# Designs tried in a protein design chat: VH-VL binders against q9p7v3. Part 2

Target 1, 220 residues: q9p7v3
Amino acid sequence: MNKSIFIQLQDQIDKEHSIREKLTAEVDLLDEKLRVLQLLLANCEQNLENQEEILEALEIIKSKTRGLAELASNFPYYKYNGVWDRSIQKVVYLYLLASWTGRLDKSLRPTYSLLSLSEVGQILQVPVFPEESTFHLSIEQYLHAVLSLCSELARQSVNSVISGNYHIPFEALNTIQKVHSSFQVLSLKNDSLRRHFDGLKYDLKRSEDVVYDLRIHKLV
Short names: E, the ipSAE of ESMFold2; O, the ipSAE of OpenDDE; V2, 0.75 times the mean of E and O plus 0.25 times the DockQ between their complexes.

## First folded at step 1 (VH-VL)

Design p1b (framework fv_praluzatamab)
Fold by ESMFold2-Fast, scan of step 1:
Formats: structure tokens, C-alpha cells, sequence
Structure p1b (fold): chain C 220 residues (1-220), chain A 119 residues (1-119), chain B 112 residues (1-112)
């Protein structure tokens, strides 16, 4: 007898579905560009041939991220953030990687260091620590991105030795050790983040193994 | 789980050869960067490093004992063997084997085996 | 040979209080790769040594965060922020920069 209430519930369900579809469509477009940039950054060799393509991909990702932020700001953050959370973690990760490896600009100068959450927010022109429940970069997204960076640096350390580049392993180990020490003092209140952090010990071991091999064979 | 266990005689006479075996599980000496070392501790005294062997069969010895020490490995058996020739009472100690890993030096240790050198 | 000197050799501490152990090397332990080849071990009574800190400041797996290592070159410190009964034992520093690897004389931590 209260069929009008059920009709109103159906209308609300349809509206929320429409919102999720629109957000998902924007996320899918962003994800495609993220996949392209990740492949370009997988090679630790400095390659001027790919640098223009990398710069173009970074600019598109920045633009797409700002577009997603603008769209998402029209809807409750905590209701819909699951739609973009994984992709934004990857945006942060790839910017951290590009900065570390010297790919953020035409100078090709590696930083061998971490961009802070605030610095990433400045680059992407996206809020951090907002006053309202608006679209923003979260602490958890940043921490996941940092841990992903450590895994990638450990992988690149192994590959750089194979290609004859002995400098990368030492810088990677330095970064991974600093991250590991920093995480030890954090009180993690998120199961996904705690499990991701547990993986860091293997990245540290792998990176240390590469440096240890170089040390005993006096290649550096 | 990573475990190491020392085995060998508990009593050896002066001038004889002492042979100790380290048997381990949970890791392999075929893994790059991994090694096993031997450390001893005379009763009531400090730790003293003896020798290391690495995945690539590289060997390091304490210079003061080098002429008396031989370290070998059998990667397929997960064993490392330390031999000390011409023992004397000053070689009385608890002998430990320990793993060398990505993290660095001696991250897991065996239980130790007490060897007494006496006539 | 690199000589390792620990201070103090005997350290009585009240439970819950902090403790600090010093380790000095006769030569710099800083390698050209930027790392200090200094390690800290704890030997509890009747037990084998266990790794606490590797490469100067990195905590080994399973080691509580109340343990920390600091220092560079020739002067190193192991700190325990809040000593617990289970921390009783002999603490050793070791250098692995060059052969022979050498240990300090040990610091015996006791609950007073």
C-alpha cells in the first residue's frame, strides 16, 4: 500500500547508479592514460625519445585528475570515493616515480627523493587536508603510493644491474630504508595499508640483496 | 620458517681436527646475496667471528685463525661445514652458525653447540 | 683490525626507564655507498644472539619499535625507549665494513 515509497526508492537507486556510471566513465579514461605512463616509466634508462611522450602523458593525467575532481565535488565524497580511490593512488604513485627518476620535466634530473603529499597536491592542483568533505588527496592514498614506489624501485634495482647501471640500486635502497624507518613510527589504522606495509620488508630485502652483491664484488 | 642447527662432537682432544656442520631450512644458498657465517663464544666471553661463505662460494676467514679454518658448502643439502685443525683448550666455546641475508649480517642464528677441548 | 668499544659494559636500569648504549669504532664504518656497516645484537641469558639493528639504524624483522639505532662514522648509539624485563641480556655491536668482522665487548643490561 505504500507503493509510492517504493517508487521513490527506485528513483533514488537509479539516480545513484547514474552518478556511479558517470564517475566510472571518467575513471576509466584516466586509467587508460595511467597504463600508458606506467609502461613508459618501467624503463629506468634515460631515453630522450620517450621523454616528450612521458611529459604529454603526465599533463593529460593531471588534466583528467582535475576533471574527475570537478565532477566528484558535486557528490558526497565518502559515498563515492571508492569509485576513484585506486586510480588516484596510481596517479600519486606515477608522479612520485616520475619525480624520483627525473621525468617530471625536460631537465631529466632525478630527485632520488619523495614528493610530499602537499607537493603532489600542488602539482596536481587538487586539495589536501580540506575543510569540507570535498574531493581531495587522502593520507591513505599517499601512503599506498609511497609503498608502491618502493616495490617499483626494488624491481628497477634488479633490472638496472642487468643493464650495467650500478647507481640506481644505491639510491633505491636509500629511499626504501627511509620509507621503512618512517612507517615504523606510524600508527596504522587501516587493514589494507597495514598489509601493504607488510610487503615492504620484501622490497627492502630485495634492494639490500642487489647492493650487497655490488659491495662484495666491488662494482661500486 | 628459517632455522639453523649446529652439529658435531662435544668433546675433542688437543691437536685433533674439529668438524662442525650447520644444517638449515627456510632459505637456500643458491639465492643471490645469501651466505652463512660461523661465530664462537668462549664461556663468559664476547662473540668472535670465524668465517663466512656466500652463495657464489666466496669465502672470508678471520686472519688470526685462517691457517686452521676451512669453510665449505653443499647447496643441495642445505649444509655449511666448518673445519678447525690442531685444536687446543682455548678453542673451547659455543659455536654458532648464522645466516647472511639481504638485510645484512647474521639475521638468524642456530641454537649453538658447546665444544670442549680437553685431554 | 677495526676495534669496537662499548660503553657502559654494565647497565642497571629501572623497568619503564630508557636505556642507551654507545659503540665506538677505531675507524669510520661509512662505506662509499653511503651506509654504515654497524649491527646490534641481543643475547638473552642461555639463548643465541638475535639481530636488533642492521646498517646502523634499520630495525630487524620482529624487533619492537622501542629499539632504535643511530650514529654515523665512528660513534653509534642503541636506544631502548622503555626497558622491559624481556630486554635483559648482553648487547653487542659488530662491524662488517672489513675483514675480520669484530664485535664490541658487550653491554650487560640488568633490571635494578
Amino acid sequence: as target 1 above (220 residues)
Amino acid sequence: QITLKESGPTLVKPTQTLTLTCTFSGFSLSTSGVGVGWIRQPPGKALEWLANIYWDDDKHYSPSLKSRLTITKDTSKNQVVLTITNVDPVDTATYYCARIDYYGEFDYWGQGTLVTVSS
Amino acid sequence: DIVMTQSPLSLPVTPGEPASISCRSSQSLLHSNGYNYLYWYLQKPGQSPQLLIYLGSNRASGVPDRFSGSGSGTDFTLKISRVEAEDVGVYYCMQALQTPYTFGQGTKLEIK
Scores: ipSAE 0.000, ipTM 0.407, lowest interface PAE 15.9, mean pLDDT 86

Design p1c (framework fv_praluzatamab; at its last look DockQ between E and O 0.74; V2 from the best seeds 0.00; counts 0 for: pae E 16.0 > 2, off the site)
Fold by OpenDDE, look of step 2:
Structure p1c (fold): chain C 220 residues (1-220), chain A 120 residues (1-120), chain B 112 residues (1-112)
Amino acid sequence: as target 1 above (220 residues)
Amino acid sequence: QITLKESGPTLVKPTQTLTLTCTFSGFSLSTSGVGVGWIRQPPGKALEWLANIYWDDDKHYSPSLKSRLTITKDTSKNQVVLTITNVDPVDTATYYCAHSEYDLWYFDYWGQGTLVTVSS
Amino acid sequence: DIVMTQSPLSLPVTPGEPASISCRSSQSLLHSNGYNYLYWYLQKPGQSPQLLIYLGSNRASGVPDRFSGSGSGTDFTLKISRVEAEDVGVYYCMQALQTPYTFGQGTKLEIK
């Protein structure tokens, strides 16, 4: 061997750094597109005025996600997953939201319903579940996304009332209740996920309050 | 009224195992959301988190000390026990146990602390 | 590990004057649930630490309103609007976003 042990180690460090940089660059591009879609989906109103833009954004995000998946598949998953975990979680979240609000293909799931992890994987055409050694959507990412969805639904419930869409709060409450019940049977071991779940009770209460107010004011 | 009290040896020799007991009242580790943590403070230094245990027996350890730490609970006695193996003078500190809530993740009630000196 | 950095480490204050302590984290403490998992503790001389602020800006029970926490992400501030003699001690920020929970170095508040 022509290189000392330390030189070899440095080479490895440099290589790892280079890999992270490449992955980060792709994730950054993805994040930009995610911000766009997030803005487009800021309201649950089925205003079809921006439907074309939403579909375009979804397709771009799908493409970017698949590109990231392909790149990431060249490297050990658990060594580098920290680079994209948050972004992928957001991808899943936005697809859940798009589907829930009826902005995604309704043939996949009815409006106001929750896509499964498998369905999200199928839509994005990426593998799911932790048994994969390469890029995949993890259970944790999905669960985080679901919780994020609930928070968003609670938020949009209020906005929907302001806009006169009084059916949204009821659908939101129904979804949040189901999610809350489902999570209670899960044995969560991830600290971050536990903390995220802590917020769900507040979202549920908030959603309940909105519905309660609607009833009191005889708006529904 | 929530109270916690640490007990154990105040002097331990190097390489020995330190066993500390936290006895508490005003709450139960059978209650969902309840946890107890251990935090230590070397003389004149900052606080250092060691471990937490929750009602569901979920345990968390400081990674740097994980191999030496064991935390257990006896719900019936309202006690939490922390063991530290192979102690060193660097483990000399005031050890606190504290009440924690799962959904808030703070330490809102603390014991008075017990000073443990590791010396030959 | 998340590194918590406090400034200043020593804070002499005249009674009645305001005080401000900064705490920075090596990574964002803002969780996706919208909360900042930053906590402030006060350890008075010869006493155990006591909780002042939880989740960045919430005052713990029994804590005077002259104490306030602010900030988000990586930068946090504890403010005391009017320092009193009983406020003397070492202030610690702590993150509980992830294990290990980590504390700042502490800020020693003293009366001039």
Scores: ipSAE 0.084, ipTM 0.648, lowest interface PAE 2.6, mean pLDDT 92
Fold by ESMFold2, look of step 2:
Structure p1c (fold): chain C 220 residues (1-220), chain A 120 residues (1-120), chain B 112 residues (1-112)
Amino acid sequence: as target 1 above (220 residues)
Amino acid sequence: QITLKESGPTLVKPTQTLTLTCTFSGFSLSTSGVGVGWIRQPPGKALEWLANIYWDDDKHYSPSLKSRLTITKDTSKNQVVLTITNVDPVDTATYYCAHSEYDLWYFDYWGQGTLVTVSS
Amino acid sequence: DIVMTQSPLSLPVTPGEPASISCRSSQSLLHSNGYNYLYWYLQKPGQSPQLLIYLGSNRASGVPDRFSGSGSGTDFTLKISRVEAEDVGVYYCMQALQTPYTFGQGTKLEIK
């Protein structure tokens, strides 16, 4: 066999592997900070004193997302986007959660609503609808993040009753209902996204049950 | 009560197009969430998923075979059709159609299967 | 593609004794919605496959309660608490987390 041909092929394989390792290293650093923010936001209703920590984590994640965007822009987007896809979904999800719960800024005022994909892109200073295939937040990443938000809202709805905040269950139900209605109109071709959406009905039912229990006990 | 039955040729030559029809009863593809899938099994080997089609005409194909596969439905006839172009002896298998639900993604009712041999 | 690996590939059992079949996926089948998209099928001799277990641990309609599924993520187990003669056949695990849906190689259960 012609050794030169296989050496050239091996060199290309090695280059691509090196690029993936470099991108993965940056993604791993981002993931460390995502875990911190996730823990802070999971208990944020119970601890308003952690707001400075949350804002710091948000700034670090924004900085690392921007750094990843800069690094990734040196390489073909669709060849390597699998390296960061799940981590960027989580970035979007945590920003949606921070906004919904009132932790995105110093106001501490819950929005009880969804940031749009465009608004998340503006906040993170990353592209969302590029004319070229550059690093960007994808529609699929955003849709997964919205579904993950609904699961967390259903969970926090239960915990908010324990903490004596009886308004959160109604706002959670309203948000989940709107997401459910909107997704029914979508033609979901992505298997992962379809399966994620399958779980929304359980989040909806759990949220409905919490609200029903509150009305029966005359707490709202 | 749900039943499915595969039909089509038992022998095809390489390069030809294989057309398989699944005729079913006990359910309708007009029912939300309902689907039909195709799975094949080469003699003595494991199962291989090929394609699904759902009530809303959403279609899923095995990526390695997508260029050769076409799945369609005729809801009024309770039929689903799978077409495989440019067949090769490696396509020799028993072909099954099966009932599916998009919420659960399982294959809970299967047809009896039809053996298709690809040989010159 | 998600690779599904079964163990053992052949499982001779004595009637009335328990049996256990392992299935390992090359990546996690646990979705963020809390479900494992893992399924078990039995193909009895000369028959088409039949669904036993869906979403990791749920028995399909009509499946005897001596069959149980367990596990999460990448490691799953099908257990038969008391093997009966009608349980002979080839057992397949399948993942439906993403396309292509993929099956294990099969485990042939037979009476010693």
Scores: ipSAE 0.000, ipTM 0.504, lowest interface PAE 16.0, mean pLDDT 87
Fold by ESMFold2-Fast, scan of step 1:
Structure p1c (fold): chain C 220 residues (1-220), chain A 120 residues (1-120), chain B 112 residues (1-112)
Amino acid sequence: as target 1 above (220 residues)
Amino acid sequence: QITLKESGPTLVKPTQTLTLTCTFSGFSLSTSGVGVGWIRQPPGKALEWLANIYWDDDKHYSPSLKSRLTITKDTSKNQVVLTITNVDPVDTATYYCAHSEYDLWYFDYWGQGTLVTVSS
Amino acid sequence: DIVMTQSPLSLPVTPGEPASISCRSSQSLLHSNGYNYLYWYLQKPGQSPQLLIYLGSNRASGVPDRFSGSGSGTDFTLKISRVEAEDVGVYYCMQALQTPYTFGQGTKLEIK
């Protein structure tokens, strides 16, 4: 250990701190827009008047995600991906929700289905399954987003019945059942993802209970 | 139980404005996802869609008739009003209003219909 | 506009026999979400239309299981397995894939 080596280590620490600060600042800007879109989509059953705001928010989020990807591509992916991982999970989730509910474009056509990881990557113009360690959408981010979608669909099923819409609960149950069945065959090697998946059984039960209530009241 | 009923004049002269009112019960146009549409049927002919209005005041019109059509709602009265300007004899038809859902685009409950004759 | 064409226009059926009505669209009604935006209505004599089938193949609430819808894209069929006297009327298909929503010209089902 000599002083020259110590000074080089301090320089490296300072550089890594500077990189994290730059990435965090970009993520904070993205998070602000994600909060706006989430509020708009949480109220979409109540107000189709906000469709232009939703389209604007989706485009801004897409733009900011690409800006983050461009910045992040200058640095080692696996060293810094923790800075944006949660925010990118939310980007994927909100695009899945907008697609499922019919808010991705002016057609207002719900898909009642999941965009694939590749489809999300194409929409956001961000790579998936890269050969090199560059910014990309991960399998884990996609799977977390799918599980988040199921929780939101179970929540919206309860609200839709209160509002007199009896179709949404059936489509939500169908989606949650398919996700549950698919996850059961996966060998999950990520503790966070396993914990998130453990919550899916409650979303499935909520969704089943809503549909069961509709059937016993002969609203099927 | 969802019930709708159309009302308006039974006879209108060419060039006049036709105003039809749909009064309903069993649902509210303040409920998200709910809409009301207007469909007409000339005697012995097929059904023709005219316009829809939804709980959030979003409006859709048949493009060929859009310049002549106005659809409005009064949520507190449970009423939807359709106006057709500059009517002519080809507008003679039975006019129906029907309950609609935003995400399915079908008409599941229909009013009894009101026959409107356009003649001098 | 999407044009909807039905055949036959007139369908006399003996009670208890099956009946089949065809509906063709000028362009595909299959959306990327996997649904066909095709609907079947029955208008009984002197009555308003009533919904029978939604999204191609789903029976509306209260509709007997003798009614079934099938098809995809541009070619659709409504089948009645055993025609009853109460089934007389005019059957219409409708598309709601795009505005204006359009109906077929109707098929009149009559008991022989």
Scores: ipSAE 0.000, ipTM 0.432, lowest interface PAE 16.5, mean pLDDT 85
ESMFold2 (binder alone), look of step 2: mean pLDDT 95; pTM 0.957

Design p1d (framework fv_praluzatamab)
Fold by ESMFold2-Fast, scan of step 1:
Structure p1d (fold): chain C 220 residues (1-220), chain A 121 residues (1-121), chain B 112 residues (1-112)
Amino acid sequence: as target 1 above (220 residues)
Amino acid sequence: QITLKESGPTLVKPTQTLTLTCTFSGFSLSTSGVGVGWIRQPPGKALEWLANIYWDDDKHYSPSLKSRLTITKDTSKNQVVLTITNVDPVDTATYYCARLGDYSYEGFDYWGQGTLVTVSS
Amino acid sequence: DIVMTQSPLSLPVTPGEPASISCRSSQSLLHSNGYNYLYWYLQKPGQSPQLLIYLGSNRASGVPDRFSGSGSGTDFTLKISRVEAEDVGVYYCMQALQTPYTFGQGTKLEIK
């Protein structure tokens, strides 16, 4: 009798391990495409010729995210969401960045604004605010992605000045200020999110300094 | 000018509750992103982090001491209070409060002078 | 808990010479936001600690440029290009990537 119980426990352990390995394998494939898109978007203001590669990468990432969602929906969300949480944060972040910079479609028209969580969910065709414990985009994933966007915009502001583009710093500052104001009404009781928010204050200061220097030197 | 100052008893008996107050000036805990933490240093030993409290009343505690620690703030009085229950001679240390400021990002950028608390019979 | 290990623990230096202190973490301090949550503090004899370096490599306000921080992930270095008498004290690294925040054991810098 005792043996039967322990054999059943071992079978459950083995099954959970197998599930985690399958999810990890799918996440690794997604991460590979995320690295490609991130590199393409890092130079987007200087290289409009890579637009077709960006559109292809966005579609592949969308497809891979949908595949991960389909696989993950077969298993308890609360037990396995740690396997894909960081990768999905990056998916949201890169879509936000592509939209902000005008690389989301062939129009090359920057939005200089944030896609909402609901809009990202519609684009990726994955649920948000679920009624069930199924694969979905979480509020925390979206907020982390927004903060990552602000860090990248502050970085690109510095680089855009070096390349002679003086417009990006102003749009970046505007976006970072709006995000900062919005976060001030939130009670951040999540340690990771609060720590990420701490970076926003640095990004805001960096962005302000870039714009201030441009105005003093009359470069804009 | 940012300043912090610790106050409380300098001698506490084992099993008693130790209450320390940090009074600060030059900044407000209503400012988004700002926090205050407590750090202690036993005589001749390294620094040990105890707890943080933030502008939004979020609180973090050292897990090994969490059951004995309470951190609270009074934003209107510019004060943060740390309470340690059931003190032991091993709690003898200089206790510091320090600010978690905007550009330091979880770094303690301004520290109080420290207050030595001795736990003995 | 993340363990922070400093080396050396004692560092005698001749004035005007460079000094280097190492700090190793038991796991990466690099957050997904691109920052290393590592900090350097100096505690002069009889005084409170003071912040020297935040987020791995950024000098705190008022800190002389002879101090520099470098490294990423698990290996970090604090360098003083030319040691002055006022630099005497105990140097601590700290991680704030996760709670509990943990300090290294300290490096005592003293003049030879």
Scores: ipSAE 0.017, ipTM 0.596, lowest interface PAE 7.6, mean pLDDT 87

Design p1e (framework fv_praluzatamab)
Fold by ESMFold2-Fast, scan of step 1:
Structure p1e (fold): chain C 220 residues (1-220), chain A 122 residues (1-122), chain B 112 residues (1-112)
Amino acid sequence: as target 1 above (220 residues)
Amino acid sequence: QITLKESGPTLVKPTQTLTLTCTFSGFSLSTSGVGVGWIRQPPGKALEWLANIYWDDDKHYSPSLKSRLTITKDTSKNQVVLTITNVDPVDTATYYCAHTYFDESGLYFDYWGQGTLVTVSS
Amino acid sequence: DIVMTQSPLSLPVTPGEPASISCRSSQSLLHSNGYNYLYWYLQKPGQSPQLLIYLGSNRASGVPDRFSGSGSGTDFTLKISRVEAEDVGVYYCMQALQTPYTFGQGTKLEIK
């Protein structure tokens, strides 16, 4: 019986557990700010008074994401990325949403378009390529974020009609159609991403129905 | 108040590229919901839709002709251009451009240009 | 592609009498929003087509009330209650439910 082998294994288990706890603590702090920003952006079309609060939340999220990236860079990416993967998907999603809706800066100018993965990386000051760091934004995180954006745009289209804003549904449909066309040329190798993409057809149909309803409303 | 006018060559030879320009007034292609389409009519035959372009630069093409068609817009000049490559005598037709208001009224092709007859012959 | 079929293809009418034109689609044009994406156009001799009816039953701006559209799903009718000389031309139905937008063969309305 080699006792030293079991002692080494226990030490490694304890070390990995400690690392996961440290990463989880940083992720939990990030998640708190992500929840705040998500609520602010959910009603952004009807409440321009919250813009300063949105800018503060964006900056805090950027800072927390950089802090997580710095901590994570000390450890193997593929061993620990499961701890932050979902939260980073949400960071990318909220930045895409803030840019699309015009809440990313003081100009209040909607882009009605997608930030690229490279643009998101530049804004967050986080690497995109694995060879640069143990922490980076992945293509899969970006694609999940884009699909989440489409679902949110379809939801906001319904709400914007209720509030009398008829421009948003047309821009949302345009964005969702472009995303759908782009995804169709990709060979997705991730089951989670493929499943998420399968949901896009419902967002597309919902967005189409809103636009068709608006056309008909104007005929009265 | 909405007016459209087609312009381009009246005669074109087989295998050449046909370029048609639609110049319009009374509306802007920067207005949400607005689009312009191209429809053709061979002599004595039915109307055939070719392509649409919308305010957001979204483009739709007839699938049977898609490989030969390109539609573009110049919002500042109030122009929409249709290009058809590798023309054949069967492309002989009167070509129309027409206004569409997709989102506000559901009005497809509510105002048409006068049409321009293009003959494809050697 | 959705195929649009019109009947009759030739329609001689005495002025003052009613006229009726049928349009049939190979697929339902009824959207989940409750509307039919069917359109009627008139092309007078030597002129461009003009919109008469949109979304199955709505008269376009400036179109006389003697024109009416009806029908749902796959079967549609354009009616002229009292034909006038100015109504002469070729009538086309069109579907805009999906691309490619497709037209019927046309119905030529002639005065007897």
Scores: ipSAE 0.000, ipTM 0.401, lowest interface PAE 21.5, mean pLDDT 84

Design p1f (framework fv_praluzatamab)
Fold by ESMFold2-Fast, scan of step 1:
Structure p1f (fold): chain C 220 residues (1-220), chain A 124 residues (1-124), chain B 112 residues (1-112)
Amino acid sequence: as target 1 above (220 residues)
Amino acid sequence: QITLKESGPTLVKPTQTLTLTCTFSGFSLSTSGVGVGWIRQPPGKALEWLANIYWDDDKHYSPSLKSRLTITKDTSKNQVVLTITNVDPVDTATYYCARSDYLWGESTYYFDYWGQGTLVTVSS
Amino acid sequence: DIVMTQSPLSLPVTPGEPASISCRSSQSLLHSNGYNYLYWYLQKPGQSPQLLIYLGSNRASGVPDRFSGSGSGTDFTLKISRVEAEDVGVYYCMQALQTPYTFGQGTKLEIK
C-alpha cells in the first residue's frame, strides 16, 4: 500500500526528469545554432557576402524551433516552458534583428522595420495564442526580444560611426524612440520584463548621444 | 498633427507636362518606414494609384503609366513631386497625395492620411 | 495586376440597421507573415478618402467600433453594425500585397 505508492511517486519523478532532460537536449542544440547566427549578424553591417549563410542559419533555427515545439507539445506548457523560454526569446530577437537589417524578404517589411509577434509566429510556423498544453510564442518573449533589439541597435550605432556609416544611428534612434513610446503605455505585470524595460531608457540615451554628436560635427 | 496638401496648376493643355507638389507636416520622409504616394480620381470614377516614394528613395509606379510618371522627394522641404508627361483629357482627375507608415507588422498603414486633393482639368 | 471586386455597388440602408460590403481579390492577399494586405477606406461626399480598416481586420485610430473588417485570402467583408447618417459615402477596398496597389470599384452607401 504505502510502499507501492512511493514507488509510483518515484516513477512520476523519473518521468518528469526524463522529459526535462529531453527538452534540455533540444534546447542545447537550438542554442548552438543561435550562437552561430548571432555571430553572423554581428559582423555583416556592410557585407552582403554572408547573406546565403545567414539565410541558411535562419532556416536551421526555424527547423530546430519547430522540432522543439513538436516535442514540447506533448507536455504541459506552463510546467516546462522555463526550459526553453530564454532560448525562444533569442530566436525571436535574432529574427527581429535579421529583419531590421534587411536580411529577410523586404517586399512587405522594409529595412529598419520591426516584425510583429504574429509575423514571427507565421515565419516560424508556431502558434502565438496560448493553449493549455501546446507550444506557443508568448507576448512576454516577444517584448523581451524587442527590448534586446533596442540594446543591440544602440550598440551598433556606436560601432557604425567608427566604421564611417552615419545612416544607421538615425534609423536606430527612430526605432528605439518608437519602441520606448509604445512601451510606456503598457501595464507590465512581470518583474523580469519591467527590469528589462527600465534598461531601455539607457539605450535611448546612448542612441540620442550618438545622433547629437553627428549633428554637432555636421556629419548630418 | 499630420497634414498633406497638394499644389499645382488647375488647368493644363493636352501634350503638356503636369507637375504636382505635395507639401506635408507632422512627419518626415527621413523616418524609416515612411512613404508618400499619389492617387487620382477622375470625376465620378474610382480611385487609381499612380506612384509611391519611400524614405530610402525606393520608387514604385503604376505599370500602365510608368513611362509618363516621375516621382521625387525633397526631404529637407517636406515635399514629394509627381510629374506626368504628355497629358491627355483622360488625365482629368482630382489628385491626392497620402502617407504610408510602417513600424511593426500590425502597425503597417497604407494611405492613413490624405491631402485635400487638387482638381486638374486637361482641356484645350 | 490584382483585381479587386466589390459588391454591392449601391447599398441603401435604413438608419440604425446593419450594412455589409463584400470585397474579393483575384489572388490571395495573405502573405507568409500571416497578414492580409487589405485596407478599407471611406470617402464622404466632397471629402478625401479616410482609412477605416488596415490589414484586414484592424480598426484605424478614431474609427468607431461599429465598423469591423473580416475575411482572409480572397474574400473580405466590411460590416457596420448600426448605420448612422455620417456613414454616408463611397467605401473602397484596396490591396497592398503588391504593386500596382489596386482599389475596388467602390460601394456607395446611402440612407433610404
Scores: ipSAE 0.000, ipTM 0.462, lowest interface PAE 13.1, mean pLDDT 85

Design p1g (framework fv_praluzatamab)
Fold by ESMFold2-Fast, scan of step 1:
Structure p1g (fold): chain C 220 residues (1-220), chain A 124 residues (1-124), chain B 112 residues (1-112)
Amino acid sequence: as target 1 above (220 residues)
Amino acid sequence: QITLKESGPTLVKPTQTLTLTCTFSGFSLSTSGVGVGWIRQPPGKALEWLANIYWDDDKHYSPSLKSRLTITKDTSKNQVVLTITNVDPVDTATYYCAHREYSDYFGSEYFDYWGQGTLVTVSS
Amino acid sequence: DIVMTQSPLSLPVTPGEPASISCRSSQSLLHSNGYNYLYWYLQKPGQSPQLLIYLGSNRASGVPDRFSGSGSGTDFTLKISRVEAEDVGVYYCMQALQTPYTFGQGTKLEIK
């Protein structure tokens, strides 16, 4: 075996390591901003004092996501998608949450509904139906994000009652019920997604209990 | 308690500039989600929205009047000022300033507390 | 611009009887969130407008139960179940779905 072959192999190893490091660095910057936005969106009954910070965080996340997409487009998608998959799921989730709660713009108008995968792609300016090897939002990332939204809405329903907001539990229950019904129609072939979906029954139960309590006390 | 009060000249000549001041208490225009709007009502006519200013200095104007309107705020003095250039007799109206605020779960933008109004007559 | 049209323009009513005011918008005021961005105001003689109903059907703080708002999309109604002397004034509907905010031409409620 020629020794130059080992030099070529080492060069390839170093190149792939360098690519993963560059992608990981961009993901880490994105994750930092995602943590900030998640904290700001943790309570939908919050005082509007944080609205400008939320809008700034959303724009930064959009910018960082596009930067990651631009960098990632230089490399094979399926070889490196594991580096950003979880973070992109969180980007989609936080945009879904911001839209549902009315935090996407200055109008502060809650949608109480789901942005479609295509709508999220348009907002982030990232493709959703991929060409070969291009960076894109996947169906699985979207579905994981929807399930994460349901868990957060169930949590916020419990907290909103304590804050005197009796409207949020009803909208949360409605959303969780629609998601549950829709997922039952889907044939899920992904073990991770199936496990995440199995957790939805607990979110549904929690949300139902909150609404039931409100109705028997005639608060709605 | 939220209160607003309009002040300015009661009589202005055609082609002149009208300046109105809204002085308020019970809230701050540094608070996120808070804004102040101006609405006018010609004698015996319907209400007409003119302009809004918000905590972040964002400004919205009635499109038909935008070229003639300027809205500004002085957060430290709790004041909002509306300026209307090149006034005409049709600008004769009672001018109101009003508080507006967003609700987290409604996301609505409406006027909940109004000033007493100030009548401005435009005549030669 | 969204045009708001009220009817009737003048509404004479006997005290204790019900009153109904209609408001039509040139386009739907129903947002994708399920709420109608329609508001009702009352202007009593010599006074500033006061908020009665927000988001189509919700009574503002301090507004008596005899006032109710209903409707969706482009057709809205304000009802007073038993009119009292203090209810005299001009009623305005307003849309705040988009700028410019626009008001109806007003409905003057008078005691017969």
Scores: ipSAE 0.000, ipTM 0.495, lowest interface PAE 12.6, mean pLDDT 85

